# Designs tried in a protein design chat: VHH binders against Translation initiation factor eIF2B subunit alpha (eif-2Balpha). Part 35

Target 1, 305 residues: Translation initiation factor eIF2B subunit alpha (eif-2Balpha), of Caenorhabditis elegans (p34604)
Amino acid sequence: MVQESIISSFRGKLENDPSKSTSLATVETLLEVLDRSRATTVAEFQNELNQVVAALEKTDYSSTSIRSAADLFTRFTSLAPAALLDQEDFSQVLDLYRQRARSFIKNVRGSRAKISKCARLFFTHHMNILTHSYSKVVLETILDAHKSGYHLHVWVTESQPDASGKLVFEELKKNGVPTTLVLDSCVGYVMERIQAVLVGAEGVMETGGIINKIGTVNVCIIAKSRHVPVYVCAETIKFVREFPLNQADIPQEFKYRTSVIERNNLELEHPDVDYTAPEFLTLIITDVGAMKPEAVGEELIKMYI
Key: E = the ipSAE of ESMFold2; O = the ipSAE of OpenDDE; V2 = 0.75 times the mean of E and O plus 0.25 times the DockQ between their complexes.

## First folded at step 21 (VHH; framework vhh_7aqx_2)

Design L2 (from K2 with F102Y; at its last look DockQ between E and O 0.87; V2 from the best seeds 0.00; counts 0 for: pae E 2.02 > 2)
Fold by ESMFold2, look of step 21:
Structure L2 (fold): chain B 305 residues (1-305), chain A 125 residues (1-125)
Amino acid sequence: as target 1 above (305 residues)
Amino acid sequence: QVQLQESGGGLVQAGGSLRLSCTTSGFTFSDYAMGWFRQAPGEEREFVGAISWSGDTTDYADSVKGRFTISRDNAKNTFYLQMNSLKTEDTAVYYCAADRRYYPGEWLDIDYDYWGQGTQVTVSS
C-alpha cells in the first residue's frame, strides 16, 4: 500500500495547488519517500526509489516531466563520498541524502523567478508575443515583464484538444495584460505581427530540441520562416537525456498518457506532444542562464557527471 | 588552449577615460557571452557588465551605468570596455570572462567558463 499512498500524495500536491509543476510535485514526493525510508544499503534505497518512480510514470501526468525530475533528483541526492559509504550505520547516508534533497527542492522552487528575470533581458518595451498552450513558467515570465512596465500584447493559441490556452488567456486578462485568443490554425496569419514566440517545454532534449504540447513544432516552423525568434522558458529540471532525430524517435510514454498506451491502438491515437528540433529555436532561457540550444547537452552532462 | 588577454589598463586621472580590450583565442568567440568583472584589494569580485553572443543585449552594474559601455567585434574575436568619467572607486583589476550562457551578473552570479588574467586600472585624484 506504500506505492498507492505515495501516488495519492502526488496527485494531491497537483490537485491542491494549480501553480505546482509536475516536476516539483515529483521531487517533493520523492523526498517523502526518502524521509520515510528505512533502507540499510544504497541498492535497497535505489530500488525503493525506482519502484516509486515507475508508479508515478503510470499516472496520466506528464511522463517527460516525471522522468527528468526523478533522474535529476536521484543523481543529485545519491552522490556520497566513498568514506561515508563505509559507515556502519546507513542512516547517516540517508541523512546526507535528505539534506541534499531539501537543498535541491529549494532551488527548484526558485527557478521560475530566475527564468523570468533572465527573460526580461531579451524583451523590448513594446512587444507582440505569441505563446502556445499553457506553461506556468511562460505565464510567470509574461506577468513579471508586465509588472516591470513592459507594454505587451499576448497572442495565445487555443491549444486543442484540451483548450489549455484558454486558461492562459483568462489569467492574463485578470492581470490586465492585453491578450487575444486565436485558433491553432491562425498562427501563420498573425505571425507577421509577432516580435517573439515564447513557449514552455515538457522536456528539453540533449539535442537542444524540445518536447511540448502538440502544435508547438508548427508554431516554431512558422516563426522560423518569418524570422521571428523563438524563446523557450524551461527549468533545468526539465532537461532529459534523449537524442531524438524525428517525431518517431520520441518514446511513446512521452507522447501518450499511460492509460492510452495500455488500452488503445496507438496508430489511431492523437499524440499529446510533438518534438521541435533545435534549428527552429533561438534560445533556451533557464534558471542557470540563457543558452543557445546547442549548449544544452553540455549543461545536461554536467548535471549527470 | 583557451586564451583571454586583457589590455589597455593603466593610470588615469579622475574624470578621465580608458578603453580595455579582451582578445580571445581557442574557442568560437561568437558562441560565447562575454562579461567584465573587477576586483579591488580586500574586496569581492564585482560584476561590471555583460553582453550577449551577437552584442544585441547588454547588462551593467548600477555603479557603472551611464559611464561604461561594453561592445564586441565578433570578426576580430575582441570584447571591449569603454570607461568614461572615471572615479577613484573604479580602481581595480579588471577581468574579462566568457561563458556559453548569458545571465545577469549579480542575480545569476555563477562562475564563467573562462577568465582572463586581469589588467590593472588605477584612478588617481
Scores: ipSAE 0.513, ipTM 0.805, lowest interface PAE 2.0, mean pLDDT 87
Fold by OpenDDE, look of step 21:
Structure L2 (fold): chain B 305 residues (1-305), chain A 125 residues (1-125)
Amino acid sequence: as target 1 above (305 residues)
Amino acid sequence: QVQLQESGGGLVQAGGSLRLSCTTSGFTFSDYAMGWFRQAPGEEREFVGAISWSGDTTDYADSVKGRFTISRDNAKNTFYLQMNSLKTEDTAVYYCAADRRYYPGEWLDIDYDYWGQGTQVTVSS
């Protein structure tokens, strides 16, 4: 598949379905390549996947999400019995990969519902929640809770510079969820009214920390200082094998859109995301259960062994 | 070495009460969610209940809700199952289990990392 066609397919998936995550679009695109693959060796096939990932990373979609999804997909699909690998006919291996890939994607598609279900275990009937920016899984979680009879009041930050929080605000209002839109600078002011912070993640690091929309770390630090729990809703497909120690350790491709990086004027740019260290997070709520940040590393190992 | 040891099982009449304990060692107890399971003869293992790390959150199977209570003492590395209003159908081997994750009990496809050897509970009519 030509690189341009790959990108077009990927973009089409996201543009045609606004509810679709970057991660899901990534693995679906990879599956398409797998379905069409005529590779005769593991190395050849791996190269094909790498080319796809490289193409996707040229887009302005979350590099973190693309990378984590691709890595996990590749790991999961590449598992084959030695007996099959020893055969000259690689077609059976590819068939296995395809089966595994479809199973994997099925699980990914069901992840938000699981997260939503799991998250409610930590909700009270009447709860004021603060969320930052726009997260599909967080939005779904809140809406599902509302539908289940929870009386939530949701405080949403505008989330500059793109004011993505307004989208969440509007969607919540549309669905009858009491909601208040607040300035990013108002987080400290409203925190005394908040019982829980609920945020998404573009990536969950091996440290148990998260990469998320710029401003996340501020929200979480304030929450921590006020003893308000911070819950991260994140699919396991967002787990990435990175171990950042600080903001500077975050790869540039995670911090900036590709188009911005290509401008070569990063000194004039603010990052799109920040790193929130694990000490400021209470739980990571995933499709495999809720866990403390410090448990993420172990889960990550399980995913990759 | 990780160890989970159940105790407190035995024979009790219907309507009676038992308190099971699970004593743990070999891991940081407070870092793990704990669960109780049971298995009757000829039946599959079933979820009884679970408790989060600090004990703030609990979950129970519908069959035991209102009768069973789960608690934990992190200082003692011990996990408890208070069973009241016992029924004959509660007869089973009861197992304690530990996992760093906390998840809905209906997620049967997720297995706990560590398990005890089990303790027999027999409820007579």
Scores: ipSAE 0.819, ipTM 0.917, lowest interface PAE 0.4, mean pLDDT 93
ESMFold2 (binder alone), look of step 21: mean pLDDT 82; pTM 0.841

Design L3 (from K2 with E106Q; at its last look DockQ between E and O 0.86; V2 from the best seeds 0.79)
Fold by OpenDDE, look of step 21:
Structure L3 (fold): chain B 305 residues (1-305), chain A 125 residues (1-125)
Amino acid sequence: as target 1 above (305 residues)
Amino acid sequence: QVQLQESGGGLVQAGGSLRLSCTTSGFTFSDYAMGWFRQAPGEEREFVGAISWSGDTTDYADSVKGRFTISRDNAKNTFYLQMNSLKTEDTAVYYCAADRRFYPGQWLDIDYDYWGQGTQVTVSS
């Protein structure tokens, strides 16, 4: 598959379905390649996948999400019994991979619903929640809770520079959820009214920290200082094997869009995301359950072993 | 070595009460969510309830909601299952379990990291 075709397919998936996550689009694209693959060896097939990932990373979509999704997909699909691998005919292996891939994707598609259900265990019937930026899983979580009879008031940061929080605000209003849009600089002011912070993540690091929209770390630090719990809603497909110690340790490809990196003027740019260390997070709520940040590493190991 | 030990089981009449305890060792208790499960003869193991790390959050099977209460004492590395208004259908071997994750018990078919040996609860008519 030509690189341009891959990118086109990937973009099409996201453009045609605004509810679709970058991660899901990634693995769906990988599945398409797998379905068409005529590889005769594991190495050849792996190379095909790598090429796809490389192509996707040329887009301005979240590199973190693409990478984590691709890694997990590859790991999950590449598991085959030795007996099959010893066969001369690699077609059976590919068939197994396809089966596993479909199973994997099915699970990914159901992840938000699981997260939403799990998150409600930590909600009170009347709760003021603050969210930052636009997260599909967070939005779905809040809406589902509302539909389930929770009386939530949601405070949404506008989330500069793109004001992505306004989208959340509008969607919540549309659905009858009491909501207030606030300035990013107003987070400290409103925190005394907040009972929980609910944020998404572009990536969940091995440290238990998260990469998320710029401004996330500010929100979480303020919350922590006021003893407000911070809940991260994140699909396990966003778990990534990175161990950043600080903001500087975050890879540039995670911080900046590809198009920005290509401009070679990063000194004039602020990052699109920041790193929130695990000490500022209360729980990571995932499709495999809620966990403390410090447990993420262990779960990650389980996913890759 | 990780150990989970159930106690408090026995014979009780319908409508009666029992309190089960699970004492743990070999791991940091406060880092684990705890769960109770039960298995009746000829039946599959079923979720009874679970409690989060600090005890602030609990989840129960529908069949025991309002009758059973789970609590924990992190200082004692012990968590409990208070069973009230017991029914004959509550007869089972009750198991305690530990996992670093907390999740809706009816949602995931997950095997907890650690399990106790179980204690027999028999409710007579």
Scores: ipSAE 0.832, ipTM 0.924, lowest interface PAE 0.4, mean pLDDT 93
Fold by ESMFold2, look of step 21:
Structure L3 (fold): chain B 305 residues (1-305), chain A 125 residues (1-125)
Amino acid sequence: as target 1 above (305 residues)
Amino acid sequence: QVQLQESGGGLVQAGGSLRLSCTTSGFTFSDYAMGWFRQAPGEEREFVGAISWSGDTTDYADSVKGRFTISRDNAKNTFYLQMNSLKTEDTAVYYCAADRRFYPGQWLDIDYDYWGQGTQVTVSS
């Protein structure tokens, strides 16, 4: 019942604010758990968080985003100085965790603006950009550059089966950005006109590769073949401690909605995401700077130390 | 052991030019973005300019745009700052720095991984 209240709060955050990422909603929900916690030990608190995270992962929202956000929230908030842990009053430890969690969430809320500014370092003032699917951070990046006086022409893939690229296309048109909507199969045709590919990520793997909407690997392979740089715009909250070798090596909970996993023969189901190996990517542009894919492992270690 | 060593500093008249060098060792130079910073006595350290891993992308502080040019030679593990049209306000200790990441110099919350010891530049009027 307690978990149901928290899950309803989580869904409400996402339903009431269409700009809010699953990652941000996750950490905001975990802060609510922390604020209400009456745990008296670190182990008790960790167990409380783990139960909530497990319940969140049972929703049909991105398991990749929930897991990565929850892991970073837990890691960032649960480090306590030895001196504080020696005190009999655990409420002071919880207050430190709350202070850290609020700081962490403030940084997460600001991450898209930081990524937009960092990505702009790689833009030219006249630029044809190809983007695939719907990424809130890529959309914000493009709109920020447009407002700053960049003369962009954005090519947006339709992104079947959910056609999420149409949402990006419509928002860019609304804001006066020259935009062309293309079939997913048209990427090879248009790539010779493209100066950069911008995509988001549901997860950035320890390998420096990414999990993103199905079709992303096709775009990136074509870009590589035509020597077009691929820039991934991703918050560091999307970094995931996985080391996949190929498409089959991606955990199934990253590829399919939870409800699909529980009810269906996955051999017959269309995956929701694909894996793009780091060799097809040029830069990962994050709220802590742009980095080559091979540097992601080092940055992830710093987060989990 | 990572080392960054600045050189080329000195005394120059306003309107003059200087070229600073930063030689590096102990890391794979082409894997790092590089930056120049400066600090005048009694003031906070200030971003001057940064250059990406390959040298294809640069970012400059507004105060030096058009007057300063940064470059790098990955074959020589060396990073440069060409300073033209120098002003007395450019007087400072200049530091080179290296980071695996390339990011806007105006970000205050993160810092470069490695720093040199600095070289003095003094611009006389």
Scores: ipSAE 0.709, ipTM 0.892, lowest interface PAE 0.8, mean pLDDT 88
ESMFold2 (binder alone), look of step 21: mean pLDDT 81; pTM 0.829

Design L4 (from K2 with L108I; at its last look DockQ between E and O 0.96; V2 from the best seeds 0.84)
Fold by OpenDDE, look of step 21:
Parts: sequence; C-alpha cells; structure tokens
Structure L4 (fold): chain B 305 residues (1-305), chain A 125 residues (1-125)
Amino acid sequence: as target 1 above (305 residues)
Amino acid sequence: QVQLQESGGGLVQAGGSLRLSCTTSGFTFSDYAMGWFRQAPGEEREFVGAISWSGDTTDYADSVKGRFTISRDNAKNTFYLQMNSLKTEDTAVYYCAADRRFYPGEWIDIDYDYWGQGTQVTVSS
C-alpha cells in the first residue's frame, strides 16, 4: 500500500467519524494493511506494519496515540504459537494475526463504555467536575453518568490555544448537563467548588503520568494542592512505554505536531501537550479497571509480556 | 509470599449475621483493592463485593446490596464482610481476593491477582 493511500485511509476514518479516536483509527488502518498483506515471513510483515506507522506519524494527529496504539496492536497480533511459525506456509500465521487483530479492535471499540462504567464508581450523585480540553472518553463518561441519573455540574476550561473545551461545553449543554465554561487562568479560582477533576490523556506513561493537552499539569497541581481528586480516563491502548522524568524528557514528536516540527522553529513554539507526573494524579480509570498511577507500570508489563 | 486467609465463617440461621475477615500478608495491602466472592455447590463463583484502596468506594452485587457491607483496616492488613439478614441462598464458600485494580464486579472476565482459600458459610432455614 502506497504511503499516501495509507494516510488517506487513516484521515478518512477520522474525518468521517468525529467520535473515532486516533488510536482506533490507527489500529483500523493497521488491520487494513494486515488484511491485504501477502507477507511470507514475520520480518516482512513487521516491516509492513512499521511502514504504516511511519506514514501515520507524518500526520498532525497525536503521535503519542498513534505510537501507543500501533505498539500494542503489533504486540497483540504478533503472538503466534511456535508450531505455526515453523510452518513454511505463512498464510496461517497471517490468518491468526487477522483474527487476533479483530479481537483487539473489538475490545478497543468497547473501551470507552467500560471506562464510563468504571468511572461512575467514583462519582457522587451530585458532583461538581472540572475537565480540561476535549476528551472523547471524558465527554462520554460525563454524558453516560448524566443519563444514569447523576446530577453533575461540569466546569470546562476553554483550553487555549484552540479553545477545544468550548466543544465539550457546547456538547454538554446540548445534552442538558449543567456546565460552566471558564478561562484556563480561572482554574485556581473555581477549584474550591470542584469535587473531582476529570481529564483524558493522549498517552499514559510507564511512570503513571500522562501526556495531555497543554494546561493539564496546571489543573492537576492546583487540584492536588486543594485535595481534589484527579481522575484520568484513558483507554489501555494509550499506554506507552516511556519513562519521562520531566517536561524536557517528553519526545518532541509528542509535544509538537509534525507540521510544526518540520518548520524548525520550535523555540518560537509552545508545546501542544504537557506531562503530568503521577504524584498529581489520583486514579487512572481504564477499560481494565481503575488503578493508581503507580500500578500503571505493572499493567503495562502485563500488556507486553 | 502472598497470603490471604479468610475467617469467621460457620453455621448461622436465616436472618442471622456473620462477619468474615480476610487477613493478608506478603504485599502492600493499601495498594490493592479487595474483593469478596462466593461459590455455592454446583454453581459458578460469583462476585459479592469489592472495596477500593482507601475504603472510600465500594461495589456490591445486587443480590447482597443493603445486607452486606465491606470494610477494610489498612493498618491491620485486613478487610471484612459484614453479612446481615442472611438467607439460605447465601450459603457458599466465601473467598477473598486482591487486585491492584478496582473495577465493576460485573466484569467477570477480569480476574483478581490473589485469592484466599475460602471459608464456608452455611445458612440454615
């Protein structure tokens, strides 16, 4: 598959379905390649996948999400019994990979619903929640809770520079959820009214920290200082094997869009995301359950072993 | 070595009460969510309830809601199942379990990391 075709397919998936995550689009694209693959060896097939990932990373979509999704997909699909690998005919292996891939994707598609269900365990009937930026899983979580009879008031940061929080605000209003839009600089002011912070993540690091929309770390630090719990809603497919110690340790490709990196003027740019260390997070709520940040590493190991 | 030991089981009349305890060792208790399960003869193991790390959050099976209460004492590495208004259908071997994750009990496809040996609870009519 030509690189341009891959990118086109990937973009099409996201443009045609605004509810679709970058991660899901990634693995669906990988599955398409797998379905068409005529590889005769593991190495050849792996190379095909790598080429796809490389192509996707040329887009301005979240590199973190693409990478984590691709890595997990590859790991999950590449598991085959030795007996099959010893066969001259690689077609059976590919068939197994396809089966596993579809199973994997099915799980990914169901992840938000699971997260939403799990998150409600930590909600009270009347709760003021603050969220930052636009997260599909967070939005779905809040809406599902509302539909389930929770009386939530949601405080949404506008989330500069793109004001992505306004989208959440509008969607919540549309669905009858009491909501207030606030300035990013107003987070400290409103925190005394907040009972929980609920944020998404572009990536969940091995440290238990998260990469998320710029401004996330500010929100979480303020919350922590006021003893407000911070809940991260994140699909396990966003778990990534990175161990950053600080903001500088975050890869540039995670911080900046590809198009921005290509401009070679990063000194004039602020990052699109920041790193929130695990000490500022209370729980990571995932499709496999809620966990403390320090437990993420262990779960990650389970996913890759 | 990780150990979970249940105690407090026995024979009780319907309408009576029992308190089960699960004492743990070999892991940092406060880092784990704890759960109670039960298995009646000829039946599959079923979720009874679970408690989060600090005890702030609990989840119960519908069949025991309002009758059973789970609590924990992190200083003692022990968590409890208070069973009130016991019914004959509550007769089972009760197991305690531990996992670093807390998740809805309806997620039967997820297994706890550690399990106790179980304690027999028999409710007579």
Scores: ipSAE 0.871, ipTM 0.942, lowest interface PAE 0.4, mean pLDDT 93
Fold by ESMFold2, look of step 21:
Structure L4 (fold): chain B 305 residues (1-305), chain A 125 residues (1-125)
Amino acid sequence: as target 1 above (305 residues)
Amino acid sequence: QVQLQESGGGLVQAGGSLRLSCTTSGFTFSDYAMGWFRQAPGEEREFVGAISWSGDTTDYADSVKGRFTISRDNAKNTFYLQMNSLKTEDTAVYYCAADRRFYPGEWIDIDYDYWGQGTQVTVSS
């Protein structure tokens, strides 16, 4: 089927490139849809995109990442109302969308390097950093600082149940970064030795809070209680127009894999992610600069024009 | 209305010192990162240095590092540039700027939200 080939292409992008984020794979997939589109109206094209996004959200990849990437792709590619009103032929509108999509994707590909450089402005040359789970942006940020002469000691939680922190631990060791693997339950025990917490995000909410791997809110609460700053490294493609106030406000498709939702087992409370409110965060460090969490809503509005 | 006003510019001999001030109004000063920029005639605007919201973090252009010091006084809504060991190459109009974001000075794709009108600094041989 048509949607099956698009889903296969999406999975292939992620399977063939371990460094590629779900967000980047989403926008690359949507560009393929746009390149092949024969839509004759804006409504027809939007329906085409919506069907593809819905299909991607049914995979076991992060629904938060897919939704945020799709929203921003649509915003950055289809804006230019004055230019659209001047076009006689919708194929010319699609060509404009394609040009804007390619520019957008180019910026997305460069975002990790920009975040890494911005984040190290807040590092001291000798510091203990705690990180939770596996974030490609956080890993690149740590490695960039290490190569730039910073003497870091990185404390990595195991991040059970998927144990993704073990992957970060091994990669840091391979690159000569002093690192210690700790139990998730050990965060309070080690926090007195930590100068900063550095985490990624699956999504950055308009409230300035984040959705990230289960256990993140525990780390951030403990850090707050010990006056340890929490720095979040996140690409702006991860920004989402949502206003959760608590764990219950998170849509179920963000919390659980699609396969778990389809089994409909309500006796197991094993979410993949949690929500950390902005009061537990110090800075959101992005490819457009570092900002306080309360500034996220304002910056997100600027992105939507 | 947001206003940024530079002062303290003038003529100085090479090797001398100047102190620039940027007085601000119309926003909560402590919510903004601040930056100094400069522009000589016929040249592009050049980053000089930036300071975070509280003043805890700074970033300087390589050309001024060790000679220039930036600081801020959030109680007085004022941002400063102390320039020592001035060179003729430092001759320019100096601008202060404010943004809710703090980022590396070498980034050219984004711009600060608010700008002052500038003050002339002239360093004679």
Scores: ipSAE 0.721, ipTM 0.903, lowest interface PAE 0.7, mean pLDDT 87
ESMFold2 (binder alone), look of step 21: mean pLDDT 82; pTM 0.834

Design L5 (from K2 with M34I; at its last look DockQ between E and O 0.93; V2 from the best seeds 0.00; counts 0 for: unsure alone 62.1 < 65)
Fold by OpenDDE, look of step 21:
Structure L5 (fold): chain B 305 residues (1-305), chain A 125 residues (1-125)
Amino acid sequence: as target 1 above (305 residues)
Amino acid sequence: QVQLQESGGGLVQAGGSLRLSCTTSGFTFSDYAIGWFRQAPGEEREFVGAISWSGDTTDYADSVKGRFTISRDNAKNTFYLQMNSLKTEDTAVYYCAADRRFYPGEWLDIDYDYWGQGTQVTVSS
């Protein structure tokens, strides 16, 4: 598959379905390649996948999400019994990979619903929640809770520079959820009214920290200082094997869009995301359950072993 | 080595009460969520309830809601299942379990990392 075709397919998936995550689009694209693959060896097939990932990373979509999704997909699909690998005919292996891939994707598609259900365990019937930026899983979580009879008031940061929080605000209003839009600089002011912070993540690091929309770390630090719990809603497919110690340790490709990196003027740019260390997070709520940040590493190991 | 040991089981009349204990060792207790399960003869193991790390969050099966209460004492590495208004259908071997994750009990596809040996609870009519 030509690189341009791959990118086109990937973009099409996201453009045609605004509810679709970058991660899901990634693995669906990988599955398409797998379905068409005529590889005769593991190495050849792996190379095909790598080429796809490389192509996707040229887009301005979240590199973190693409990478984590691709890595997990590859890991999950590449598991085959030795007996099959010893066969001259690689077609059976590919068939197994396809089966595993579809199973994997099915799980990914169901992840938000699971997260939503799990998150409600930590909600009170009347709760003021603050969220930052636009997260599909967070939005779905809040809406599902509302539909389930929770009386939530949601405070949404506008989330500069793109004001992505306004989208959440509008969607919540549309669905009858009491909501207030606030300035990013107003987070400290409103925190005394907040009972929980609920944020998404572009990536969950091995440290238990998260990469998320710029401004996330500010929100979480303020919350922590006021003893407001911070809940991260994140699909396991966003778990990534990175161990950053600080903001500087975050890869540039995670911090900046590809198009921005290509401009070679990063000194004039602020990052699109920041790193929130685990000490500022209370729980990571995932499709496999809620966990403390420090437990993420262990779960990650389980995913890759 | 991780160990979970249940105690407090026995014979009780319907309408009575029992308190089960699960004493744990070999791991940092506060890092784990705790769950209770039960298995009746010829039946599948079923979720009874769970409690989060700090004890602030609990989840119960519908069949035991309002009758059973789970608590934990992190200082003693022990958690408890208070069973009130016991019914004959509550007769089972009760197991305690521990996992670093906390998740809805209805998620049957997720298994706790550690399990006790179980204690017999028999409710007579």
Scores: ipSAE 0.854, ipTM 0.936, lowest interface PAE 0.4, mean pLDDT 93
Fold by ESMFold2, look of step 21:
Structure L5 (fold): chain B 305 residues (1-305), chain A 125 residues (1-125)
Amino acid sequence: as target 1 above (305 residues)
Amino acid sequence: QVQLQESGGGLVQAGGSLRLSCTTSGFTFSDYAIGWFRQAPGEEREFVGAISWSGDTTDYADSVKGRFTISRDNAKNTFYLQMNSLKTEDTAVYYCAADRRFYPGEWLDIDYDYWGQGTQVTVSS
């Protein structure tokens, strides 16, 4: 299989559809690999997938999103009835995997709408919301509530260094949502006005904590100190099987872009993401329902049963 | 072992009131949200309402909104469904259900983890 061709397909999916997440593009790309596969054993197929995933992780797209999506995809394909695994014709196993993958991708495509509707159950009619960084799920959730008659005022951090919060601010203003753009350092200053913090996640850990854009842990600590609930909007495709205890436990590949790692340019401590422990979070709102952070591990197990 | 048991059903005249109870055991009471469902003969089970872990958030079917109220009593490990202004179309077997998640009642592809045995409510004209 030609890794350059697969990487071009992956980039094309993201470039041709601005609304498509890195996670969705990953699983769609892995389905292409599965559709084209001529593997004759599970081990051969898994090696084929592993090589593609490694190549995708070398792009400068979110390694956390790629790894979590790939892990769920490959774990999904490894669960087959014993009778089918005993088949002399491995193509029947691949056909089962293809059917499961298509169903999985269909559900992923609908996840943002489900999360938006679930999150709305926790909104009040007049509400000041603080959000950090840019999350397509959070943006859709806010716009859905606005269209449904909720009177929101949204406070958006700039989210340095890439200033992605400015894009959120402009999109919300364009849609008529009252919005205020604030410095990342102003979160403590404004938190007294806030009824809920709403953030996305690059990954939801098995501990119920999250990896998200640098600055997220600061927002959540401040919210906790002011008794402001923190709602995380995250698709279950973002769930990962990791148990970090602190910032150092997060693999360097999650913290820094691959290009930074390859150049060994880490003398400046400027990670792209941080870890927020579950104690600073109130709810994880997903396409399978809202849950307390401590329930995440059990819901991950259900995904593999 | 997780157990849910409904009680309080019976016969009531249209326009009347009835209070159902759901007693729970075998799990930590505050870890679960509770849903109420009903099923008339020959019909599929339908959502009535749900209440979150803390009781702060509720969701009701449009057909019962304003007439039914869900509450919880932490001292008795019990959830309630207060049914007012009952109509003959409210006649059904009523079930309570428990789940670690709280989600919109319109989600048909997701079932609650645990279910009670049901209690009959009959509303006569």
Scores: ipSAE 0.683, ipTM 0.882, lowest interface PAE 0.8, mean pLDDT 86
ESMFold2 (binder alone), look of step 21: mean pLDDT 77; pTM 0.797

